# Designs tried in a protein design chat: VH-VL binders against q9umr5. Part 103

Target 1, 268 residues: q9umr5
Amino acid sequence: SYKPVIVVHGLFDSSYSFRHLLEYINETHPGTVVTVLDLFDGRESLRPLWEQVQGFREAVVPIMAKAPQGVHLICYSQGGLVCRALLSVMDDHNVDSFISLSSPQMGQYGDTDYLKWLFPTSMRSNLYRICYSPWGQEFSICNYWHDPHHDDLYLNASSFLALINGERDHPNATVWRKNFLRVGHLVLIGGPDDGVITPWQSSFFGFYDANETVLEMEEQLVYLRDSFGLKTLLARGAIVRCPMAGISHTAWHSNRTLYETCIEPWLS

## First folded at step 5 (VH-VL)

Design q16 (framework fv_nofazinlimab)
Fold by ESMFold2-Fast, scan of step 5:
Structure q16 (fold): chain C 268 residues (1-268), chain A 122 residues (1-122), chain B 112 residues (1-112)
Amino acid sequence: as target 1 above (268 residues)
Amino acid sequence: QVQLVQSGAEVKKPGSSVKVSCKASGGTFSDYAISWVRQAPGQGLEYLGYIIPIFGTANYNEKFKGRVTITADKSTSTAYMELSSLRSEDTAVYYCARTQYDILTGYFHDYWGQGTMVTVSS
Amino acid sequence: DVVMTQSPLSLPVTLGQPASISCRSSQSLVYSDGNTYLNWFQQRPGQSPRRLIYKVSNRDSGVPDRFSGSGSGTDFTLKISRVEAEDVGVYYCMQGTHWPYTFGQGTKLEIK
């Protein structure tokens, strides 16, 4: 009766992080088949995002084929970008709700413990030197590094985010837009106390301008040009925004109030 | 001008290992990849693998996986390719190549070493 | 592995005349980022390979404009508008889209 749910984890994460989420789903929607994908776990989450998209695509095809009424996606952090690309490259996906849990949909520009561990001598102001090289683009985090002070380099060098957002031309852009628009609902979740996703409004397609002032989704060129369908989805009533304060980055999948408010209503 | 200088020719017996070096003249092991390519006498080019020194990551052609190891020592600006369990079919000139990216121009510089002849014979 | 097939394998050319080399891949070389990673290399007798062309049609630094690359998907061509004596050597196409990266068999260009 309930559509199956497919869960995609984030950076340095794995399926075990979703134990609480599975408990909540079982309590409110008993009988739901939930598949948490055990691909690109831990350090393998650093693999290029296009490689991850291909692997997750192969895993979701049989699940979608078994569910003619449709499926829901819950995609956490970096996993939300994987799911964005997945919906664009699949000509036949049957996703109803795409639930994005604190994902950097317009990119990341912030100093975090993760970045200091990977690049100890780098600050957010100089990470563009590594990320916008071709070899930097072999790291998933660099695939969505969006330095607002070097937007020209981001547009030329991003092998992933600039392309799926339609910020740079791609031969498949028209097909990607058509495929993405098949989604029933785009549920965006995030908040100011995340502490990792910078700016936190990236989870809602907002991002920094050159002065580090956040511009919301409706002021972005990708929205105004309707590059991959955001304006069309919003006009259709298919975009849901659910911001919540008081939730740290590692708590989005384990907060009951968040689940009841932002996720539960979209798991038909 | 960046130059790659490789170690001298080697003659090895079947079943042994060979380790070839590739030193960059004045270069740094940042924002580039070092590739290893071989060429058997009178034949074409075959890709062995590469290393990205800044990340310490290497990738190998499956044909050589388990026998080839590519490493880099940033303190000496030297990359190494070690091939074990040598067979007569491994007789070839082994080349190192560096692909360097200039972030300001978006241009890829491509440099090649002079080649190292490895002969595998009894 | 992606198979790269070159034609012809032997190319005798008169000095000053044009030359053309074809390269076909066993599968599409368009990468997920929309780029096509097809390269052309020249190897003069006794020398290391030298890259002439990258991403189908872009000339490498110092490469004369008489060299040009074209093509899409699985079919690619290297053209030399006016062959000079220094062009003698073996030419290889190489794909960098699918791992492992693979080369064509090589085309030997000779003056007749």
Scores: ipSAE 0.084, ipTM 0.585, lowest interface PAE 5.1, mean pLDDT 89

Design q17 (framework fv_nofazinlimab)
Fold by ESMFold2-Fast, scan of step 5:
Structure q17 (fold): chain C 268 residues (1-268), chain A 123 residues (1-123), chain B 112 residues (1-112)
Amino acid sequence: as target 1 above (268 residues)
Amino acid sequence: QVQLVQSGAEVKKPGSSVKVSCKASGGTFTDYAISWVRQAPGQGLEYLGYIIPIFGTANYNEKFKGRVTITADKSTSTAYMELSSLRSEDTAVYYCARTQYDILTGYSDHDYWGQGTMVTVSS
Amino acid sequence: DVVMTQSPLSLPVTLGQPASISCRSSQSLVYSDGNTYLNWFQQRPGQSPRRLIYKVSNRDSGVPDRFSGSGSGTDFTLKISRVEAEDVGVYYCMQGTHWPYTFGQGTKLEIK
């Protein structure tokens, strides 16, 4: 039988967003136990990411315990960062496929509909002024705000992303790397027509340099230093890159062609 | 100089709700966080929550979550704190205070305070 | 939550003498940016709190230099080098490092 699937939603989202994904999984892998975690829904998704990681960890432990053969994670948008941290902080996770659906793995630097709603008078160039304060870091959006023009502030102030990416030292870094490397497959999904994740290559561990030129994963210091295991995973053949054009941010979990191409092959 | 001016004293029945205002003048309203802190008669200070007006979002102390709502109106530079399901233990002076969180102008915890609003919950 | 413990709770001082107030936190107040967000407030009878000190040792504009703050990690001190009549009131320490932000129970300074 198929390994259970755990789904983690994104910003301003809930379990209801995944109804089409569940239909696709039921069609291709009938009998799969799919659990969409119903925590930090809607506005509660603005809670600090470390708080969300703790809550999701408590929900995930009994599911993993019931599946000694392993589980799969499907983590959408901001949820992909929650899952990154889960894989690092859990000494005993049994995750086979970690499927990251358009998640800002290297951070976000761009105005979106969600950010414009919350910051109607701010532009991307000014958001660092608020995000890199202790007050700003109490909001999930600021936990992965990565301003390439103020990288020194990002490295010093980020309470989440800089730590989980190994961009700043942490006492637990060696253990986090060991834990993350237990994952069977890291499946990265994203595309140029997303319209929210900026740059879209952040979903593939690419990001802006100080001139806003995108450098791909293999050119990032975190990859070159192997800070949390990306270079090791790539050498092992465990990283899957599945870019797809023509998909907007809210459609990644409801597009059949994407599911068949990028998700279905990794659900054993 | 920044000034925070609060609404006047309120007397409420148990089970009702109260909404206190805090009008900011001086500086740019959206550059600051506005916090709400209360003090029961003869007692210490207790933190309720804060709002970052530019975000339009608030963060609450878990003790009050579900009963407290903090909002801001940028057009009038006014923050509001609403507390529902009032109990006699909610009798206190409620203060608003400003935090400067801008990296360019400096970070400063609660540098200016309103005059306080006495809320009395009595049957 | 971070517990802030002040001592003494009551501090009678002779006019012109020094005064010292201790504040201890249940965990380190060093934030990820390397700063320690420990503040000291003065509340005179019938008035709103007024911030005296921020980030352990920085005096606010208009605060007399007889007030000084010191400390690190979990142990902090507010000192008044020469107490004046206008210093009567309750003094609170506050941590802004860990949410929810918390205050000490207060130290009442009075002239004997």
Scores: ipSAE 0.099, ipTM 0.603, lowest interface PAE 5.0, mean pLDDT 89

Design q18 (framework fv_nofazinlimab)
Fold by ESMFold2-Fast, scan of step 5:
Structure q18 (fold): chain C 268 residues (1-268), chain A 123 residues (1-123), chain B 112 residues (1-112)
Amino acid sequence: as target 1 above (268 residues)
Amino acid sequence: QVQLVQSGAEVKKPGSSVKVSCKASGGTFYDYAISWVRQAPGQGLEYLGYIIPIFGTANYNEKFKGRVTITADKSTSTAYMELSSLRSEDTAVYYCARTQYDILTGYSDHDYWGQGTMVTVSS
Amino acid sequence: DVVMTQSPLSLPVTLGQPASISCRSSQSLVYSDGNTYLNWFQQRPGQSPRRLIYKVSNRDSGVPDRFSGSGSGTDFTLKISRVEAEDVGVYYCMQGTHWPYTFGQGTKLEIK
């Protein structure tokens, strides 16, 4: 039988977005128990990411307990950050494949074609004033806003991303690293035509420097210092990179070729 | 059955400021954008700007930037549009409209319009 | 700013006959996501504008099916298959693709 699959959605999203993904899994791995978590749907996805992590943790514990052979996670967009933290805070998780589907793993900095009402071009340079305030950190989008021109404010004010990436010290950092390293495979998926995740290389742990030049994962301090285990996972052969061009942000969970190439091989 | 209810008509002198309110009756606007549009007597429609209350962010038409300020109080489901340095050509009916933004497509739907507020600028 | 041009500006029609309004934009309204953000509004005398059509051809809830929208790129049309007395008013096209959002100058529909 196949390991259960747990799906975590993204910003302003719900379980309905994954109907095609469920069809693909049923066709290729019939009998797989797939649970799409209906927590923090729609506007509730704006709640602080640590609150979302706690809620999803409570939902996944009984699923993992019933599957001693392990489970797989498929985590879309913002949901990939929830899953990153989930794997770090759970000292008993049994996740085999963590499939990160176009998630801003190093953060977001950009006005996107899909999010022009949330991130008008004039606003990206000024969002640091909102996000790095006490009020701003109560919203999920601000928890992973990473302004490369105000990195000092990001490091000091980020209550979520800077901590889980080990960019700022935390008492639990060593335990979080140990827990994250329990994962069997880290499958990173994303691409240049996403149109929402900016820079798109954030899905692969790349990000802007102060001049807005993208530095890839191996050039990041978080990787070089092995802050939460990326260098160790890569050395172990546990990181899979699956970039694909021609896929927009809302199509990652509904493209058959993407599923067959990047997701299907990791669902045992 | 949300309805947008605007404040009453105003008569202002040139150089003064006006602040128009827009309250969501029967619901909230927290997860929607609130747009402001004006219409001079016998003329067409002109966009002033919008606010996204959940992010506290407002965007303005460059033509009015520096004179218009749009704010929102989510606890009372009320949006405000303040226009300063008033001129005779600012005489118009000012409308608020509730839009549901589609975060995945970057589009906002114009759901509802307020009844309009007549602002007359005369000495 | 994107200029929206409507024609005709005045549209006298006989009750029960069809009516057609054209709207042209100074640049393409196709957004980078592939969608076209062209809306049509109706303003009856003394009333606030009411949206009839969004994204070129999608009808708002409660809007009669005798109203239809079509077009692509820079050329759009609103059609009323059979005009009723309640249709009197001014019709505006509006683009939501490029900020700032802009309206056409309006077409006044009158019964002959």
Scores: ipSAE 0.015, ipTM 0.450, lowest interface PAE 7.3, mean pLDDT 87

Design q19 (framework fv_nofazinlimab)
Fold by ESMFold2-Fast, scan of step 5:
Structure q19 (fold): chain C 268 residues (1-268), chain A 123 residues (1-123), chain B 112 residues (1-112)
Amino acid sequence: as target 1 above (268 residues)
Amino acid sequence: QVQLVQSGAEVKKPGSSVKVSCKASGGTFSEYAISWVRQAPGQGLEYLGYIIPIFGTANYNEKFKGRVTITADKSTSTAYMELSSLRSEDTAVYYCARTQYDILTGYSDHDYWGQGTMVTVSS
Amino acid sequence: DVVMTQSPLSLPVTLGQPASISCRSSQSLVYSDGNTYLNWFQQRPGQSPRRLIYKVSNRDSGVPDRFSGSGSGTDFTLKISRVEAEDVGVYYCMQGTHWPYTFGQGTKLEIK
């Protein structure tokens, strides 16, 4: 009776991280078929995002075909960017609710443990030198690195995020926009205590200007130009914003209050 | 200071496999990638693939995909290139090379190469 | 795959004279970051290749300033202002913009 749910994990993650989420869904929507995709687990999550999109696409096609009434996506962290691209490249997706769980939708500009591990001597101010090279773009985390002090390099070098956000022209932009607009609801979740996603407002399509002042979604050129449909979705009443304080990056999928408030209402 | 040392020459029969090693010293293993390039006698250079040792992730030239496997052992700072289903056309000197990214330039201003390993395929 | 074409293939040169090698790519080598990933390598007889130039015109550490690279898009040049005896060898251009990375066929520099 309930639409099936497809879960896409994040960086250095696996299906095991979603055990609590699956328990919550089973309690409130018994009988829901939940598929947590085990592709690009652990270190494989560092593979280029377009490669991940292709692999996840192959996995979701049969699930969507089997569910003519539609499916829901729950996409965590980096997985939210994979899902953004899936909705754009698939001419025939039947996604009702796309639930983006603390994903850096406008990019990342912050020192994280993952970057320290990859590039131990790197500071966020210097990472653009590596990330915006052909070598750097072989790492998923560099595919959404968005240095607000080198926006020209981001626009020219980002092989993924700048393209799916319509920040740089692409031959498929019109088709990607049409496909993305087929989504029923875009549910954005995030919060100030995440500690990893920087700025945290990136989960809501906000981002730094050149002075590191956060501009919200409605002030972004992407929104104003309606590059992939955010303005159209908002006008349609299809965008849900659900910020919550007190939740760290690894706890979004295991907090009951968060689930009941931000996720449960969208799992028809 | 940085040095790449490769394993010794090999003579192999057609249809067999060869595994060449490349041991790195003089820098941290986590700061670089290892590329593999070959050169047939009297001919030019041909790129096989590379590995990022920290994560064990490798990319291969489609020409060799299915026959080449590149791996790394962080504990010994050693990368390996294994080529299977050997043919006489695979007779070549196989080189490993290291490119280290510099935070200030976004690219290393010094490239390091191993001494090469001669692989001869004959019956 | 991107085809890299070098000329001349054989370059006899007198000691102390300048030498010039051309490299042409079948596609633009400008990457989306605005950089051009065109490299030049030297291989002396019996030795491993050694990179001389990266990103068109940047000289590797320890490479003499008599070596210089220039060019843009699909047309590139390596120049040696004054050839010395130790410069004998084969020179290769290489592109790192498009996967798989490809080399030119090589230019053999000889003292005449």
Scores: ipSAE 0.012, ipTM 0.505, lowest interface PAE 8.2, mean pLDDT 88

Design q20 (framework fv_nofazinlimab)
Fold by ESMFold2-Fast, scan of step 5:
Structure q20 (fold): chain C 268 residues (1-268), chain A 123 residues (1-123), chain B 112 residues (1-112)
Amino acid sequence: as target 1 above (268 residues)
Amino acid sequence: QVQLVQSGAEVKKPGSSVKVSCKASGGTFSDYTISWVRQAPGQGLEYLGYIIPIFGTANYNEKFKGRVTITADKSTSTAYMELSSLRSEDTAVYYCARTQYDILTGYSDHDYWGQGTMVTVSS
Amino acid sequence: DVVMTQSPLSLPVTLGQPASISCRSSQSLVYSDGNTYLNWFQQRPGQSPRRLIYKVSNRDSGVPDRFSGSGSGTDFTLKISRVEAEDVGVYYCMQGTHWPYTFGQGTKLEIK
């Protein structure tokens, strides 16, 4: 009776991270078929995002085909960007609720422990040198690196995020927008204590200007131009914003209060 | 210093496949890109593709996509280039090259090449 | 694909004299990051290619300072200030801005 749920993990993540989420869903919506996709786990999550989109697309097609009433997506961290692209490239997706769980929807600009693991001598101010090179765009974290001090380089060099956000023109932009607009609900979740997603408002389509002052979604050109449908979705009443303080990046999928407040209401 | 040593010359029949190895010695294997370039006798250089070993990601020239596979084995510090459905036009010296990536500048001032592997495709 | 055109294709030069090789690309080699990924390679007879120059004008480690690169956009030059006997070989320009990466047809430098 409940629509199936497809879960897409994040950077350096795997299906095991969602065991608590599955327990919560089973308690509140017993009988829900939940599929946590075991693709691009761990280090493989560093592969280019367009490669990940293709792999996840192949995995979700049969699930969507078997559920004519529709499906829900829960997409965590980097996985939220994969799901953004999936909804745009799939001409016939039947997604009702797209639940974006602390995903850097406008990009990332911040020093984190795993950036130090990948690039131990680099600071966030220097990552544009590697990320916006042809080689840098061959790994996922650079596909959504958004340096607000080099926004012209981001707009020209980003092979993924600038394109799916409609920040740079693409021949498929009109089709991507039409496909994305078929989504029933866009549920945005995030919060100030995440500690990884920087700025945390990126999860709500806010981002830094050149002075590192956060401008919210409604002030972004992608919203104002309605580049991929955010303004249309908001006018339709299809965007849900659910910020929550006190939750660290690795806890979004395992916090009961978060689940009950932000996720549970959208799992029909 | 860094040295790249490639496997020996091969003679192959049309329609077969060849797998050329490129073993790195001296230094670490993971912090660079390995490229594969070929040169037909009397002709110029042609880029086949590359692999970034730390990510396992490879990219291929569309001309060879579907026929070429580039892999890396970190435990043996060896990269491989496999080319299938061989034609006489694939007769060439195949080179591997390693480019060190400078994380701070985004550039490399070090570029190392293997000695080349002659692959002859004949009936 | 980006076409790289070298001139001259044959370059006879007297020992100790300067030599100059031109390379033109069919489109701009300025990448989105503001960098120009134009490389120069030397291939001595029977040897592997060796990169001399990366990003238009930067010499690889160990490359003598008599080799210099210059240019911008679509027009590039490799100069050897004083040609030595060891410089005999084929020189290639290569662009790494647009996939697939492409080489020029080569310039054969010979001593007169």
Scores: ipSAE 0.012, ipTM 0.463, lowest interface PAE 9.1, mean pLDDT 88

Design q21 (framework fv_nofazinlimab)
Fold by ESMFold2-Fast, scan of step 5:
Structure q21 (fold): chain C 268 residues (1-268), chain A 123 residues (1-123), chain B 112 residues (1-112)
Amino acid sequence: as target 1 above (268 residues)
Amino acid sequence: QVQLVQSGAEVKKPGSSVKVSCKASGGTFSDYVISWVRQAPGQGLEYLGYIIPIFGTANYNEKFKGRVTITADKSTSTAYMELSSLRSEDTAVYYCARTQYDILTGYSDHDYWGQGTMVTVSS
Amino acid sequence: DVVMTQSPLSLPVTLGQPASISCRSSQSLVYSDGNTYLNWFQQRPGQSPRRLIYKVSNRDSGVPDRFSGSGSGTDFTLKISRVEAEDVGVYYCMQGTHWPYTFGQGTKLEIK
């Protein structure tokens, strides 16, 4: 009776991370078929996002084909960007609810609590030199690195995020927009205590301007130009915003209150 | 395919600094994390820190923070570990090791070690 | 810092017999990505350390299959199914989950 749920994990994540989420779904929607895709786990999550999109596409096609009433996507962190691209490149997706769990939808700029032990705080200012090289774009994290001080380099070099956001022209942009607009609901979840996604408002399509002041979704050119359908979805009443304080990056998929408030209502 | 060659033994006075080099041959230098580990005579292994050459990012064990500096020169495929304010207890063999680059963990299925450099601190 | 405790510290074995080394960590070594970063190293006399095992049970390239690793959480084991003369040396477990990375005290394997 319930639509199947497909879960797409994040950077350096695994299916084990979703054990609590699966328990919550089973409690509130018993009988739901939940598939956590075991692709690009651990270090493989560093592979280019277009490669991951192709692999996940191959995995979701048979699941969607067997579910004529539709499916739901729950996509965590980096996985939310994979799902963004899936919805755009698939001419025949039947996704009802796309639930984005703390995903950097406008990109990432900053050393986070998760990355601080690897990257000194000062390094964020020079990552553009590597990330926007052809070599750097072979790493998933660089595919959504969005340096607000080098926006021209981001627009020219980003092989993934700038294209799916419609910030740089692409021959398939009109088809990608049409495909994305088939989604029933876009549920955006995130919060100020995440500690990894920087700025946290990136999960809601907000992002830094050149002075590192966060501008909300409605002030973004992506939204104003309706590049991939955000303005149309908002007008349709299809965008749900569910911010919650007090949740760290690794806890979005294991917090019961968050599940009941932000996820459960969108699983039919 | 990969070999790490370290600089020769050093004898230093207390309070001075030492700079040990680690030159990589074969493979690509920038694809790997270079770690520094030391071993005092008759004792076990102790982790000093690492560098990710493609970013120039280094991280240090708090025990050595403020005294250790790890750098890399991509043009010569050479990593360096400099330890300042030397004490007698810094007498040890210093090793460099190369592990495949992993942006978050610095981990891989290939691991190569240099031959070690003996640093003796004596007056 | 995470404390790594090895047992035994001295391991005399007869050629052709099996050997086992235990390693216990003061904290779980499961990282947020679901991987367990527990490594085993061998150091032969006068040589640099050499990694034998990574992520609990995966052998490095060139490591004979008589070496195997197992365990989970905080309790890990390195086994050598049939000890050979070239296996003489000190064996170290190492955790790469929590910074700073730490090694066990070492287990000296000797032929008797």
Scores: ipSAE 0.013, ipTM 0.419, lowest interface PAE 8.2, mean pLDDT 87

Design q22 (framework fv_nofazinlimab)
Fold by ESMFold2-Fast, scan of step 5:
Formats: sequence, structure tokens, C-alpha cells
Structure q22 (fold): chain C 268 residues (1-268), chain A 123 residues (1-123), chain B 112 residues (1-112)
Amino acid sequence: as target 1 above (268 residues)
Amino acid sequence: QVQLVQSGAEVKKPGSSVKVSCKASGGTFSDYAISWVRQAPGQGLEYLGYIIPMFGTANYNEKFKGRVTITADKSTSTAYMELSSLRSEDTAVYYCARTQYDILTGYSDHDYWGQGTMVTVSS
Amino acid sequence: DVVMTQSPLSLPVTLGQPASISCRSSQSLVYSDGNTYLNWFQQRPGQSPRRLIYKVSNRDSGVPDRFSGSGSGTDFTLKISRVEAEDVGVYYCMQGTHWPYTFGQGTKLEIK
């Protein structure tokens, strides 16, 4: 039989967004137990990411315990960062495939209508003033705001992303790396037409340098130092990259071709 | 230019709840946090929590967890603080304030406070 | 929670003389961004509090330059170079580095 699937949603999202994904899974892998976690929905998705990690951890423990053969995670947008931390803090997770749907794994630095809707009096160049304060770090969006022009502030002030990526030291870093490396497959999905995740290559651990030139995963210090295991996973053949053009941010969980190409092969 | 106007004094019985309003005029309601602070008679200041009206998200001092709820209505530029299961120790002047986190401009002109609302809890 | 301790609690001063208020925190107020989120508030009799100083030493707009803040880590001072009659009231230090935000007990400044 098929391993259970646990789905973690994104910013301002809920379980309802995944109805098409569930239809696809049921068609190709009938009998799969799919649990879409209905926690931190809507505006609650703005709560600090460490608080969300704690809540999702409590929800996934009994699911993993009932599936000794293992489980798969499908984590969308901000939810991909929650799942990154979840895999690091759990000493006993049994995750086979971690499928990250357009998640800003190296952070977000976007100046879009979406950002202006959330922060109407701020431009991306000024958002570091909000995000890198004690005040700002109480909001999930700011936990992964990564201003390439203020990297010193990001490294010092990020209470979440800089720590989970091993960009700043943490007492638990060695244990977090060991736990994360237990994952069977890291499936990274994203694309140039997303329109929200900026740069879109953040979904593949690429990111801006100080000149806003995108450096891919293999050029990142995080990868080169193997801070949380990316280099080790790639060497083991455990990283899958599945870029797809023509898909907007809200369509990753509802595109059949994307599902068949990037998700279906990793659901056993 | 910015004014915060609070609702009038309340007298409540132990075990009841109170809801205090704070209406903002002047400036952009959603650009700043609205904080709630109380002061018991003859005592100092105690921070209850805050709300960011833009998102409707609030954070509470753990001391009041489960008893305090802070909300905002952007259409009326009004924030609310509701405190339940009232005790005599909750007798205090409750203040709302538009507080600065020194974020958008790198500095701030003023920190604005409401006039305060006296809440008396007595049998 | 971070405990903020002020001294003195009562401060009688003569008009035109300087006044000084101390504030100590139970742990460092330096945030991970390198900033220290220590504020000073004034509450005149019958009025709402008013912020005088933010981030240790920065005056709010409209606050006279006779008010100054200084300090680092866990030890902070508010100074008034020449006390005026309008300065009568209670002064509070407040930390915004650690949640929940906490205030000192207050220092009552009176003209003797």
C-alpha cells in the first residue's frame, strides 16, 4: 500500500486549497491516506514560524507513529519552511519524500503587488527595518525575509531561517543536521512564472548576492559548508529538482501536469 | 494630528467581562501597532498585548492568556480590548497607544496614547 | 520575564537643579540586531504616559534637549539637566527587547 501523505499549507492559506491535489493523488494512488493539516489557517499563518513548527510537530507525531513504513510530506510555499524545521527538530521522523512546492528555502526579497498589499507603506528596500526588529520577528513573513543588501542584519536578526539554514550558529545545529539527513528524498519544485516567490530560484536554494545576481545552490556557502546536509544529500542522489514554467504561485497544488511530472513519481 | 479616543468608564462585577474601545483619528490606522497597557490605582504600568490592524494579528502577555482578546476594525479605525473573568485585581485605568517599533522610517515623531478608561471591578 | 528596577522611587529636586534616574534590567537588553530597546516614559499627574526616549538615547520629537538617556546592557540612566515645574510626574523605564515588554516601578519626581 501507499505511504500516508501529510500536507502543510502556506501563508494566508487553508486545507481547502488542496482539493485538486487530493483528487490527483486519489486517481493515481488510490487508497492513500492524505491528511491536510488544518492548523495556522488564514491570518494565523502570520504567527512566528517556530510556534507553527511546534504545533505541526504535535499534529504529525501520531500520524508518523501509525505508519512504520514511513510517510511523505507535501509542503506548499511558507509551509515548506515549516517542514524544513520540522525535519530538523524531530529525532524520530520517518519521512521518505519531502516535496517542497514553491517554497522560499533561501528566503524572500520581492517587490510585488503582494508585498505592497501586506506592507502598503514599505518597499522591499525598506522592509528590513520592519523585519529585523524584535517586533517584526513575531511575524512569519519576517522569519524568512532575506534582504541581500543587509545580509549582516539578516544573519544577526533572523530568528528562524538563518538558524535552520545553518547561516548562523545554533547549539542544536549538529543534531538538526543529523535529523534532516534522515529524509529519503528532497523534491524541490518551483518556476520562473510563480510571481510571488522572489527570486524564484529560492525554491531551489538559489538566492541573490549583494548585486541581486542569483547564485544557484552549489555556489551558496550553506551548500559548500554542508551546514545542514544539502551537499551530502546531493552526493547520495537524494535531491530532485523539478522546475516548471507557466505556473503561478496559487496553481502549484492544482496543476495536473505538474503533479504527474514532479509529485506523482515520489509517492510510494 | 493623531488622536486616540477611548470608551467611557465601566463598573463590572467579578466574573464578568469588559470590552474597551480605542478609536484612532488622523494618520493611517493600519501602519502601526495598537498596544494596550493598564495601570492599577497607585501602581505602575503593565503591558497587556498589541494588535497590528493591517493583519488583525495580536500577541498577548502570557499573564493574561485565555482572558484577553484584542481586535481591530479597520473600517472604523477602532481597536478593542476585551478582558474576561474579571477579578478585583483587574481594577485599573486601561490605555491604548499607537506604539513605535522604529521600522518604517528609522525614527518616529511621536508615540500617541489614549486618554485611558477606568474599569472598576467590585461586588 | 525581564525585571526592570528603578532607583530612586522618590526623587525630590529643587527647581533648576539636575535630576538623575537609574534603571537596571535582570538581563541584557541588547537584541540580536545590535540595538538596545530601552525606552523612558513620563506621566504627569492626571495624564496619559508620554514617551521621552527610545533606543536608550534618542529623544522623541518635541522632547526638550534637557532630557537625555544613556547606558548599555543592563544599566541605564535618564538625566534632566535643569528641572522645570512641568517635569513633575512619574518616570518609567521600559524594555522592548524581550517579550513580554516590561516597565520599571516608576520614579516620582517632586519639587522640594
Scores: ipSAE 0.007, ipTM 0.475, lowest interface PAE 8.8, mean pLDDT 87

